# Ledger of designs, part 320: VH-VL binders against o60147

Target 1, 175 residues: o60147
Amino acid sequence: MLEKNKYLYIFRHIQTNQVLLSQGNVLKKTALFQLPYPLQKPVAPNGMRPAKLRKDHWVPLLKVEFPNESMFQSVFMQLLNYRKYRSVQPLTSDLLKLPIPVRRRKIMRQEVPNTIADLADILNKEKFPENSVRLQLSDKSDSEYADWPPSVQIDSEEIKLSRGFREKTTVDEAR
Short names: E, the ipSAE of ESMFold2; O, the ipSAE of OpenDDE; V2, 0.75 times the mean of E and O plus 0.25 times the DockQ between their complexes.

## First folded at step 15 (VH-VL)

Design kn16 (framework fv_dargistotug)
Fold by ESMFold2-Fast, scan of step 15:
Structure kn16 (fold): chain C 175 residues (1-175), chain A 120 residues (1-120), chain B 106 residues (1-106)
Amino acid sequence: as target 1 above (175 residues)
Amino acid sequence: QVQLVQSGSELKKPGASVKVSCKASGYTFRSYGMNWVRQAPGQGLEWMGWINTYTGEPTYAQGFTGRFVFSLDTSVSTAYLQISSLKAEDTAVYYCARGTTYIDYGFDYWGQGTLVTVSS
Amino acid sequence: DIQLTQSPSFLSASVGDRVTITCRASQDISSYLAWYQQKPGKAPKLLIYDASTLESGVPSRFSGSGSGTEFTLTISSLQPEDFATYYCQQDYEYPTFGGGTKVEIK
């Protein structure tokens, strides 16, 4: 009968700028398998990943609302495939000239603009109905990393949550 | 249309090795991860690990490091589980199951299972 | 590892009965829980993922609920083909399965 809207929750790491995709408003530890570079030393008994998820280190980047499961799954899977593709590309000669820590920091810093650009690319290719996809960002200026199709409506209110997507409503800070 | 077809049952002696195959069809092989799940006779399900079919990188659960090896042949859309130095306690039905560990869509398609019996 | 405890381990029921199976996690796993059905000699079949989302092709008599540490699978009106063993499974950390619940004919 009535299908409920589906949400894609996207998180950003406060120190590295790395991005995690989630179908729920709470990150699961296995989401760390999305990362090409280990973020924290494993704390599991045998030192295997995923070991530790510091919830206080992951903040909302954006929330994407889809009107149905089919649209959600298509976009989510394509974003995961874009991340897989990026993880296996050879490094540029400019990056290879940098010390490993500096190189990784530069690569990680690009995950926010890359994820936003990938999302926009997918949505431009899919040709969804006008205003059918709603984006709500923590920082609206991040929307400038891409050109958005007519299917996308960007929410005028930013996400104001301090940690994760745990609160039901966001608060718009008056002047 | 999506199918995972596994190799036939194996009867092995302790100390031997076995290689189980899981051939995928009806979808883009590299787009979904492949999991291995074991079930000893009369027992429950036990996750052994997964392999990233895009990168080829395996991840093993605790207890399945060392003797167990996950591998791929992407040219024929096939995943493999190899067990070396077989022990009686390895007797089980081994399943391959499609799923990407960092998304929560469950394991939506499973192979029919391969019975590996280890006896002297 | 996260441990999942299923109750009951065994239940007897009649066709038409409402059947409820519970799965309890050793720590908060949010909604990252799936339910599977396994018939003798067959591979498991996914019924529900993300605690309450019904897999395509699964009859609407199956439903899942819960979050955090307590989850429930409900079969609203048991059919002959529903006699099977049911497993819960979490994917918050490395995947683990519950011990299973065998649903047998009364």
Scores: ipSAE 0.247, ipTM 0.736, lowest interface PAE 4.2, mean pLDDT 84

Design kn17 (framework fv_dargistotug)
Fold by ESMFold2-Fast, scan of step 15:
Structure kn17 (fold): chain C 175 residues (1-175), chain A 120 residues (1-120), chain B 106 residues (1-106)
Amino acid sequence: as target 1 above (175 residues)
Amino acid sequence: QVQLVQSGSELKKPGASVKVSCKASGYTFRSYGMNWVRQAPGQGLEWMGWINTYTGEPTYAQGFTGRFVFSLDTSVSTAYLQISSLKAEDTAVYYCARGVPYLGYGFDYWGQGTLVTVSS
Amino acid sequence: DIQLTQSPSFLSASVGDRVTITCRASQDISSYLAWYQQKPGKAPKLLIYDASTLESGVPSRFSGSGSGTEFTLTISSLQPEDFATYYCQQDYEYPTFGGGTKVEIK
């Protein structure tokens, strides 16, 4: 189960910049339910073939270690709620002028800066002890999307993924 | 501006090896995959595979396993194609092209191509 | 692998003509199809992706249509710079290209 973890992994799609949240360093097919825009289209109108999780298309964005499972769950749920809130906001007139496929690509490209800003906002609202939350970023410049509270310690260590995340035979389509 | 600049033409004998480079500029190199596409003289386009520019993990099309190696040097935003044990049928223009396959997005920027000629 | 069949293999046309090129897939690929233009000695240029979405900077005389197994590229009024070879390409599975359609001057 994912509910007992104290680690949050956030992944981004290498090209579209869409974001997936995971409670461990392995992406599960159910994470695809987080996406407002599907990455793979069904072959038939009735959905003959379910969407595939292409693990080779996703790369780590950041990893957060929390003091305990309770705080992890609180932050994780709040982050999901922020994503829901953003998905129902009215589109700007500039976006509405664009064809739907172009519009969706522009919206998707903003998920990385938006998710980082949302994470920082949540952490600023929570009153964690100083240096109690460890944040690792794949690209350190992404920390510039937000102002971080004193509770956050930014680590320069490389984000280590489980062996299963990158194994060729672990892609969902191989089953 | 986005550019992919490839190394110059190569003339090789059968059995030799060649390494083609593709230097990217004008975008975040690790945010887009890199594809290799071959075109024999007077023939159509043939996809060889791609490399994940973030992880370095290559994926090869069926006909391109073994003698063909995709690699990266992320410090200089460059992708490489190495072909070992060259054969006459490897004579072609080799292109690098930006994109992640399986999305329906196509490959939006291409290198100018590198002609590899294999003859005795 | 998914096979793409283009027709015709070549055509002769005059400036101002309406040109239609067809691409047929051996199985359902939804809208996972792109169209490219290649001029002699040059790299291919992306014209259309997702079957019908025009790439930025491509003239509006180019359009794509279709879904599933039948796809069409149309040039509404052929210009001198449009004489080239055109390729369709799918990436629903391992990417494959059609055989190409050469559009030459009459």
Scores: ipSAE 0.020, ipTM 0.656, lowest interface PAE 7.0, mean pLDDT 83

Design kn18 (framework fv_dargistotug)
Fold by ESMFold2-Fast, scan of step 15:
Structure kn18 (fold): chain C 175 residues (1-175), chain A 120 residues (1-120), chain B 106 residues (1-106)
Amino acid sequence: as target 1 above (175 residues)
Amino acid sequence: QVQLVQSGSELKKPGASVKVSCKASGYTFRSYGMNWVRQAPGQGLEWMGWINTYTGEPTYAQGFTGRFVFSLDTSVSTAYLQISSLKAEDTAVYYCARGTKYLSYSFDYWGQGTLVTVSS
Amino acid sequence: DIQLTQSPSFLSASVGDRVTITCRASQDISSYLAWYQQKPGKAPKLLIYDASTLESGVPSRFSGSGSGTEFTLTISSLQPEDFATYYCQQDYEYPTFGGGTKVEIK
């Protein structure tokens, strides 16, 4: 049986704060294509390298529940387009003035606030019904990166992940 | 068509100075860092450092401080490596290399190299 | 500084052979590793970046694999033009190169 999803999960890397989008509570390796920069050459090639997928290095940033699959797909596609747009923009003069390691950290750290701002912008444009979209944040203070429309209900409940999100048995596990 | 063209070989005596040039063409000079890599005869590759082509600020690797100076002339899209008080151990081929590529801070374009020989 | 150790330092091979070169990093560098080919008297040429991505124009007989601290470059069927010295290089921090592997005709 094929099931359509109405949930968007956003994950952040524990060290770099890079962001990955997922249509479910499981990260797939193909999600790495979302990281800066996409395969197409960026206009400012001095960009950030994508991290390889280690599921245990990614933690939930936020989860969004949409009224239906159609609305989820619309928002998800728009968010991917925003991220692609950002990945091909030229670096600012301020960033180019910084040493490479400092520049890398600054660009990576901005992915969290940028993704949250982009999500809010999309939701403000879509004009969904009041309290129809449920937003759960791992850290409620991250909601301060944007102004949210009346359609969004912010919830501080813990984000639950499936058992398939992280492999339980691994040679690197210290337990 | 990206190209890096370096100045010709140099034969110098110990204590002299040398200035190697690297002229870039086919891309926006200030948008990519310029790196310098040295290779002594029969030896491997050593990264010497880079210069930020936007700010003009050089960064030197461990072991390449003092006698080595990176500089730019942005009006002619050229990077320079100056070595002062030359020693026999400075004998090497010196390469300039463009520092950034999509998904990699690897060197996608290299100059042809400049041989600097230091002998009495 | 991150140190890269290549093995073997040199090998002899025949045309048509499968050749494997290993690069080990002193710490986890994720996938921030490139491979270069250098022929005598010439500048190095970028073959592979991001551990496994072929540079445009590089023949498909070249492949890279690995992550973290252990990486390999494989040439599936050695051609006459492949006799050269190969270097790995990390860019997780400021760049460092491996010691090189010279591939000679047997």
Scores: ipSAE 0.005, ipTM 0.464, lowest interface PAE 13.5, mean pLDDT 78

Design kn19 (framework fv_dargistotug; at its last look DockQ between E and O 0.53; V2 from the best seeds 0.00; counts 0 for: pae E 3.8 > 2)
Fold by ESMFold2-Fast, scan of step 15:
Structure kn19 (fold): chain C 175 residues (1-175), chain A 120 residues (1-120), chain B 106 residues (1-106)
Amino acid sequence: as target 1 above (175 residues)
Amino acid sequence: QVQLVQSGSELKKPGASVKVSCKASGYTFRSYGMNWVRQAPGQGLEWMGWINTYTGEPTYAQGFTGRFVFSLDTSVSTAYLQISSLKAEDTAVYYCARGTHYLSFAFDYWGQGTLVTVSS
Amino acid sequence: DIQLTQSPSFLSASVGDRVTITCRASQDISSYLAWYQQKPGKAPKLLIYDASTLESGVPSRFSGSGSGTEFTLTISSLQPEDFATYYCQQDYEYPTFGGGTKVEIK
């Protein structure tokens, strides 16, 4: 089935600023495989990853609307490749000089700027039609982490954190 | 052009070990996760776990820790499943299967399956 | 882990029939469900992912619907090549499969 519009949902951890990519507005527990530092230690060596998703700890960072599935797939795959590549790179000498807890905190805090910069880099390389890609952010100032191409339109309305990525319900509209 | 080709059937005695191979071709091996799925005779499908082809990190489902080992040889785009201390209950067709992307667990391409028979 | 219950486990149908298979999850999995077709002696084939998205090359007579805990696979007009076993599978948590539904000719 071809879809007219397709969305990429990007979440941020409220304490660590780690980022999760999602093709749906609800996070899968398997999305935790994106994280280089597991939220919980494994119970057994080579065993199942015992990470548990705390939905209340992840809030919207941004939502990207694509006019079709093909554009979504291209950008999503490239963004996953950027994150994959970053996860295995050698740490800089500056980071290696820091105590492990301080080092991890600093690396995790950079995921938001890095993800936004990577997304913009991908969109700048693609030759999508003018205003064909719509960004909606929880905090519009986060758009300043990158320079956006003409294909991108930034929504003036921010995502309400209390609602996550959900649509307005009949009850919400009745208010 | 995407193909996953598995090694041939195996007949083993209880207590023996077996190593099944799954050779990938037609795509960038390190860009997709590799999963193992088991199907006992006349039974349904059971996910055993996966290996991250980029990092080499395996993850095993409950019930497949200890005797089961996932490994890779990225130089020849091949994934391996090793089963140690074989038991009769391990008799099954073992499939390797690719996720639709790096972190996907919907499986778009499958190997043909390797029948492992464990009998005395 | 998440348990998936398929119903019916077996059905008999004729060419041209509308066939419906249901998959129920033990907890809310949003839309993270796939459907597979398996013919005897063959590996499974992906039909549908994300509950309702048809895999490339799969005939349009196949459709999926549902969200949360209740999901449906529909074959609008059964063809001779559609006689097979069908499995649902979730990837909201670590992957699990339903028990399968065998579709046999009447």
Scores: ipSAE 0.480, ipTM 0.807, lowest interface PAE 2.7, mean pLDDT 86
Fold by OpenDDE, look of step 16:
Structure kn19 (fold): chain C 175 residues (1-175), chain A 120 residues (1-120), chain B 106 residues (1-106)
Amino acid sequence: as target 1 above (175 residues)
Amino acid sequence: QVQLVQSGSELKKPGASVKVSCKASGYTFRSYGMNWVRQAPGQGLEWMGWINTYTGEPTYAQGFTGRFVFSLDTSVSTAYLQISSLKAEDTAVYYCARGTHYLSFAFDYWGQGTLVTVSS
Amino acid sequence: DIQLTQSPSFLSASVGDRVTITCRASQDISSYLAWYQQKPGKAPKLLIYDASTLESGVPSRFSGSGSGTEFTLTISSLQPEDFATYYCQQDYEYPTFGGGTKVEIK
């Protein structure tokens, strides 16, 4: 059986720090479906679904290579579930005391570390074989947001994705 | 194995309603989006929209708003397409189709199709 | 909406022939293109996804190539069971299908 994509790309919005999961190294417009609908079609940074995918507004966060498609699918779904779960949780009293713009910014700032932590938690629970999951980060310091299980091998090299979401190739570097 | 089994053919009069079912099996129902595709006789394929099987949120393509309703019964892993105020131009085969991934719109598994004929 | 234009709309070929179908997108869709085969009275069958990835169970005589706005489906050696209508479909945005290419027996 031919395996489908086993690569997970995670992107963050440069302004809102919203997070999008992607199966490909180029974000699809439909990836925005991961974000909640706005009440009155607001644009970022309200923490809602943008009307349009602006490629230049998204930067790579990390890339994960899984041993197989099944593991990828499982982790992908779990990540979405974790995010959804958080989105429906009541806001803390402390957050409610903040002005709405400040509150939204604070919540959005948590998406990146939360997503990374979620990923680590999911991988810890899955107990994949040692060094079977390859993790590449755009910023190595982001790995500090979580304790990674032995199944995760963190690459020393940073991911080579452009803001256009394409992996850098020799041809791209020549441009 | 993954299977999508749709309800049988329907013959309806204009103005009537029809509800097509799509029962999924062989996989985790809520892990994949369910899509609906229409094909008029002798015509091409037309994406009608999809329903998020996890959240229940439907999204309708342009031209398929109002009279078309996507719904779920997750307890039986079934998706539904309801068409109200049927018109002759609604005569078509309707397919449910699973996305290859969650929130994916490439379709790896299809129902066998349900022919809906609207005739006076 | 992204428009997909398939060419040709009709193709007559013989068993053993190399067949190529083209799909052109109105916008850059990267590699988010799928190919389907549909036989009369049957549901479409996924052949290729992500422009070039062969779906499980699909014969190796089928291949897909292209990126951006130009894509091709190739059948290296047409078999009797390959006479059907083929559709390209993009999933970069909301899904849209090409008009289809009917491969008929010459």
Scores: ipSAE 0.427, ipTM 0.831, lowest interface PAE 1.7, mean pLDDT 90
Fold by ESMFold2, look of step 16:
Structure kn19 (fold): chain C 175 residues (1-175), chain A 120 residues (1-120), chain B 106 residues (1-106)
Amino acid sequence: as target 1 above (175 residues)
Amino acid sequence: QVQLVQSGSELKKPGASVKVSCKASGYTFRSYGMNWVRQAPGQGLEWMGWINTYTGEPTYAQGFTGRFVFSLDTSVSTAYLQISSLKAEDTAVYYCARGTHYLSFAFDYWGQGTLVTVSS
Amino acid sequence: DIQLTQSPSFLSASVGDRVTITCRASQDISSYLAWYQQKPGKAPKLLIYDASTLESGVPSRFSGSGSGTEFTLTISSLQPEDFATYYCQQDYEYPTFGGGTKVEIK
């Protein structure tokens, strides 16, 4: 019984660099619940949740292909837990010294590198077969936020180029 | 194989409370979210909310943010729905349904349903 | 809140008929739609998710299509066991169900 491959899609906000995780290539409205409530909460001011989903404000950051549903669910669940854990941590003294708008920008600016590092940490701790997880990035330099385990294949040849850089065989490029 | 087995039917008076159980088997309980769905006699389906079985955090749909409480006992792979201050309009079949933790609500497995009847 | 409007509410058909049920969403939900079958006294059974993906064990005579705001469930050749009530359910936000379509023998 072979399970169908499953994809994790990760988006970033074009202005704030906040990150959303998705099981599909189009964000659900409920994806916004991954973002913390407004900073009036005393626990952890990680940023703000927009009132509505503006799909034109969220662009691809990376895509991960898993060989089955079970691997996808495990990684997705752990990523959400890492983000929630981080969102409730006490602010550091360095952050508390900053004016609130500056503090919010610094926190949001960390979401891309933090998410990529979290993904790599999870994948390093899992015992997935070598080259069983395919990672595609919109910007290859983002892979430098982490060390990747042998289970991860980055930038394999003949992967469909969907990140907006030019390809010599444009006629073969899918939309 | 995956099963969700609910507690038996209940007959209650207005003002009483009821606790419906949903025992899961055949899968890793904490890997899938648990949803509650209500169906009044002769009516359609109404999502009441869900509980994250990993964190224990419940989420309630609009209109279910008062007398309805979701809880878990992960040691026995069981989810609970408690309804307090029962009213006649609470008469319905209550289903548990398996979902995901990443907010995907395609319910692939359902409990058999628990009829709660509230009458004087 | 996303409202799902099913049509028709009732459908009389004969064994062997092609049956089509529509579900219209009050806003764009992409492909995040599921279909369920429910027989009297039984729990709903998932037929289709992501608008067109058949759940395992569901007969191939069932098919789903659509995206955005308009979706259809089609039974290519109605069988005696298919007489039931069918519900659509959006999975774009916290779920809501359509009002149901009861399919009866003509």
Scores: ipSAE 0.331, ipTM 0.726, lowest interface PAE 3.8, mean pLDDT 84
ESMFold2 (binder alone), look of step 16: mean pLDDT 93; pTM 0.948

Design kn2 (framework fv_dargistotug)
Fold by ESMFold2-Fast, scan of step 15:
Structure kn2 (fold): chain C 175 residues (1-175), chain A 120 residues (1-120), chain B 106 residues (1-106)
Amino acid sequence: as target 1 above (175 residues)
Amino acid sequence: QVQLVQSGSELKKPGASVKVSCKASGYTFRSYGMNWVRQAPGQGLEWMGWINTYTGEPTYAQGFTGRFVFSLDTSVSTAYLQISSLKAEDTAVYYCARGDTYLSYAFDIWGQGTLVTVSS
Amino acid sequence: DIQLTQSPSFLSASVGDRVTITCRASQDISSYLAWYQQKPGKAPKLLIYDASTLESGVPSRFSGSGSGTEFTLTISSLQPEDFATYYCQQDYEYPTFGGGTKVEIK
């Protein structure tokens, strides 16, 4: 199902800190293919890989409300491009010298600060009206990962999710 | 058409040197690490190490330092394994295999193998 | 280094049989385990990664399960093309392989 709105939801994995973007408050299995793995292999003709989505493993990180769909689409597309750019950069020698599981944990844990920094960078580049973008964070301290432009109003209200927040998974897909 | 094609079999005397090539095609060479795996006759698989195709930096498993050298020629998308001072115990099939440099996954693409025979 | 122990090292089976191969790790490796199939004279072929994720193009009769230190590869109904040697491999630390399990026709 498509979700078109002026809202951007960002979710984080409770164990790995990996991040997923959604155009609505329902997290779909296809969102898992945003994860930047160089060895991605297609399962279907559209190039998507198998993924597991567990109902209790993803929680909202933040919600962004834009005044219109045009602003939402611009920011969302730029954010996806930033994530893609990061995923294809060569790893630093420092990371490559670490044992593989330690390297994975360091890379994954950086997705939250990186995504927040990328979002702020995009919003600073855009010249949106003052207080036109509403940002809600599950944890207010995450706002410290970036300097925000005057266009952003930061709120601490709880992020409300729909009954369809997560797609149901089969027993074989549960982690 | 992602594939790894290795050089042909080698028959060497003890003390000689050998250089095995592994030519990649169908993907961006620098985006994936290149691993080397050894299999002695009738034995299992043994990981020798890998080389970062972007930086050229090799990492060797215990037991595969000194006589073993991983190198690259990125202009022709080729990785090399050189073994110096060959010993009879080096007799094995040597495989190159593609691995992930971002997050270590299983080896999804393998060369066909190069048999190196060391006879006295 | 992390040691992987496969059992059995050898088994004889008939077409249609359910075959189970186990792989035990010397320490907790979470789900960082892959399974390979190797036929005589050929390079290994990846079957499963992340303990239970089937590689694309691999028949659904192959499945993997387990986490921590005990893992299994199951072939639900053995086919003639499945007679091969199977290896587990961990990448929790630097890669190591199990000793292999040779599946031969009965």
Scores: ipSAE 0.006, ipTM 0.492, lowest interface PAE 12.0, mean pLDDT 79

Design kn20 (framework fv_dargistotug)
Fold by ESMFold2-Fast, scan of step 15:
Order: structure tokens, then sequence, then C-alpha cells
Structure kn20 (fold): chain C 175 residues (1-175), chain A 120 residues (1-120), chain B 106 residues (1-106)
């Protein structure tokens, strides 16, 4: 086992629809720093640290397999850039008319379609080889948020909704 | 070949500034983050922080704010570490290392290190 | 910050010996641990990431195991080129390194 992991695991929050990006099927605590809006109060006494990671509140959205680590790193970094760009854009007048909690909820609910659209945009721009990128979604209808390039192959089977992108083992198959 | 090449050793007086360079080659510079790691003489490794090579956004570890500045020149695939108001305790070998702290692939490519000596 | 404690801080071994180095984290870091080798005057070299995955080009005599708070690096049959200092490093939060384990010739 010399090859680096070349999977992007994308999670969504069950209540807010916020999205977290991960290289592994288990979320790191630092993943919370991707969020522009905190889900709960800071844990640390000084109030300067992010909220606790509640692993059971995050479910699979999308798993992306790249043919090599370099392509994965490039796409991951660009997705982080898109998220940063969105967080600093001026709000529309319609959003500004809403109370802050309502406005935040509306913005957070758009993270799933926005992330899927951003992923497709990056993959269309980068011109990867035909069928070199494999997508597996928890809900295949989410693929309709974007037009996919020839480099993308979408798995016919959906990810079953479960904690942490659980994969079948020999034991699970025997059951 | 994937390489990180750092600038040469520096001898500085207390209160001076130093700027260390780290030039990348053999890979797409913006696709990988750049870390800075310090090692004082006879001591272990200490992570100073990283810079997102796509956005230019630096993140500093506790203890490396204020006097330490990470920057980039993407046109020449080079990362920089600037240390201002140098103190004797800044004497160390400074390494740049490729990696994204949000990903668990480790820091897989390292510069050769730059010795910064601060003495009166 | 997450503290990493390595043990032992040094060990003496002979060529052909099985060497085990332990790294203990102050909190659960899942599998988000890497191991590095550093020879005198040289930059560190990545050996293992994600607790147990060998970096490309690293000899199979190196292996990593563990999860949560306890991790081990094992060298199944020590070679002359393996005399070095070894460091563990976590990236579950912002990266921190263990104190290092120096493996010296007996």
Amino acid sequence: as target 1 above (175 residues)
Amino acid sequence: QVQLVQSGSELKKPGASVKVSCKASGYTFRSYGMNWVRQAPGQGLEWMGWINTYTGEPTYAQGFTGRFVFSLDTSVSTAYLQISSLKAEDTAVYYCARGNPYLSYGMDVWGQGTLVTVSS
Amino acid sequence: DIQLTQSPSFLSASVGDRVTITCRASQDISSYLAWYQQKPGKAPKLLIYDASTLESGVPSRFSGSGSGTEFTLTISSLQPEDFATYYCQQDYEYPTFGGGTKVEIK
C-alpha cells in the first residue's frame, strides 16, 4: 500500500445542509474551520475556538474518486477557494431584508447545490481524461444541480445513508 | 523531479529581519499547500503554520503570530517566510514542506532547510 | 494543541532487530498520524501517513499501526540506513510533532 488516498468525501449537516470537505471517511476537527457560520457556541472558555464536531450530525453527500493524488489536491484546493469567495461576496438586497437567523439558514441551505455546482465547474475547467473521475452520491437527484463533463462517471448505486461513509467488508457481505 | 529549494544560510543581528525563500518545481504549485517547520539546534520539529497556495491565505500556529509572515509569489512558484525583530531564540533551521493540513497525506516533499543564526 | 508523547526517547539496537516506537496523543485523533525519519543534517522524510499507509518508495519493513490515542511504528528488521531520529505528527487539529525517538547503533 504505497498509493496515497485519492478520494474526496463530502458531508452535509442533517439540520442546516452545510457542507464539509474531507480526504477521509472520518471528519477531522479542523474541518469545522471551513464553516463561515458556527453551528453552536464555541467550546473553549475564551470563546475564540470553533464548536465541537458532532460526528453523528454529518451524513454522506458525495464521494469522488480521482485517478491520482495531484488531481484530488487541485480540486480540493479550488473548492476551498470557491467557498471562501462565496463567504465574502456582498449579500443581495433580498437577503439583507431578512433577520440574521433567517438569512443564515437560507444561505446554509444552498451549500449543497452550490458545492455540487462548484465541483462540476472545476471539473469542466480542468479538462481531465474521459471517465477518469468517479462520483457516488447519497441521492442521485443531487447530480441534476450541474452539467457534468465527459471526465465524470456517476455510479449507478447510491451511497446508503449511514455514518461516516461506511464501506462493506467481507463480514458485512456475509451477513 | 518534484523539489523544494530554499535560500542559503543567514547570519543576522538581534532586531534585524530575514526573508527565507522556498522555490517549488516539478509540480503544480497552487495545488499543494506549503508548511513552515522550525528546528532549533538539538531540538525537535515545530510546526509554524501553512499558507494556502491557491488563495494566498496564511494560518499561523500559536507562538508564530506578529513577527512571522508567510507570503507567495505564484509567478515564480516561490513561498517566503519573513521574520522581523529577530531574537536569539529564533536561531534554527527553517524548513518548507509541501502539504495541506486539512488532508492527511503528511508532508511529503521538504526543502533542504535554511539555517538562520541570530547573534550579536 | 494536541500533545504527542513518544517513547522511548532513545534506543540502541543491532542490525536485524525488531524496533517498536510508540506515540501517544493527548486526545482521540482517529487515524490522522504520520511518521517521519530524520538523519543528521538532513530534512525529515515521510514514511507513513494516515497511521498505517506506507509512503511511495518506503521499504516494507516499516509499518504503522494504531488508532485513537495509541500508535506504533515498527521496523521489522533494522538495516544500517535506519539509524536515525523518528517523529510522529498529527494533523487532526493543526499539526504537532512528538519529541522524537533516536535509534542508535548498539
Scores: ipSAE 0.081, ipTM 0.669, lowest interface PAE 5.6, mean pLDDT 83

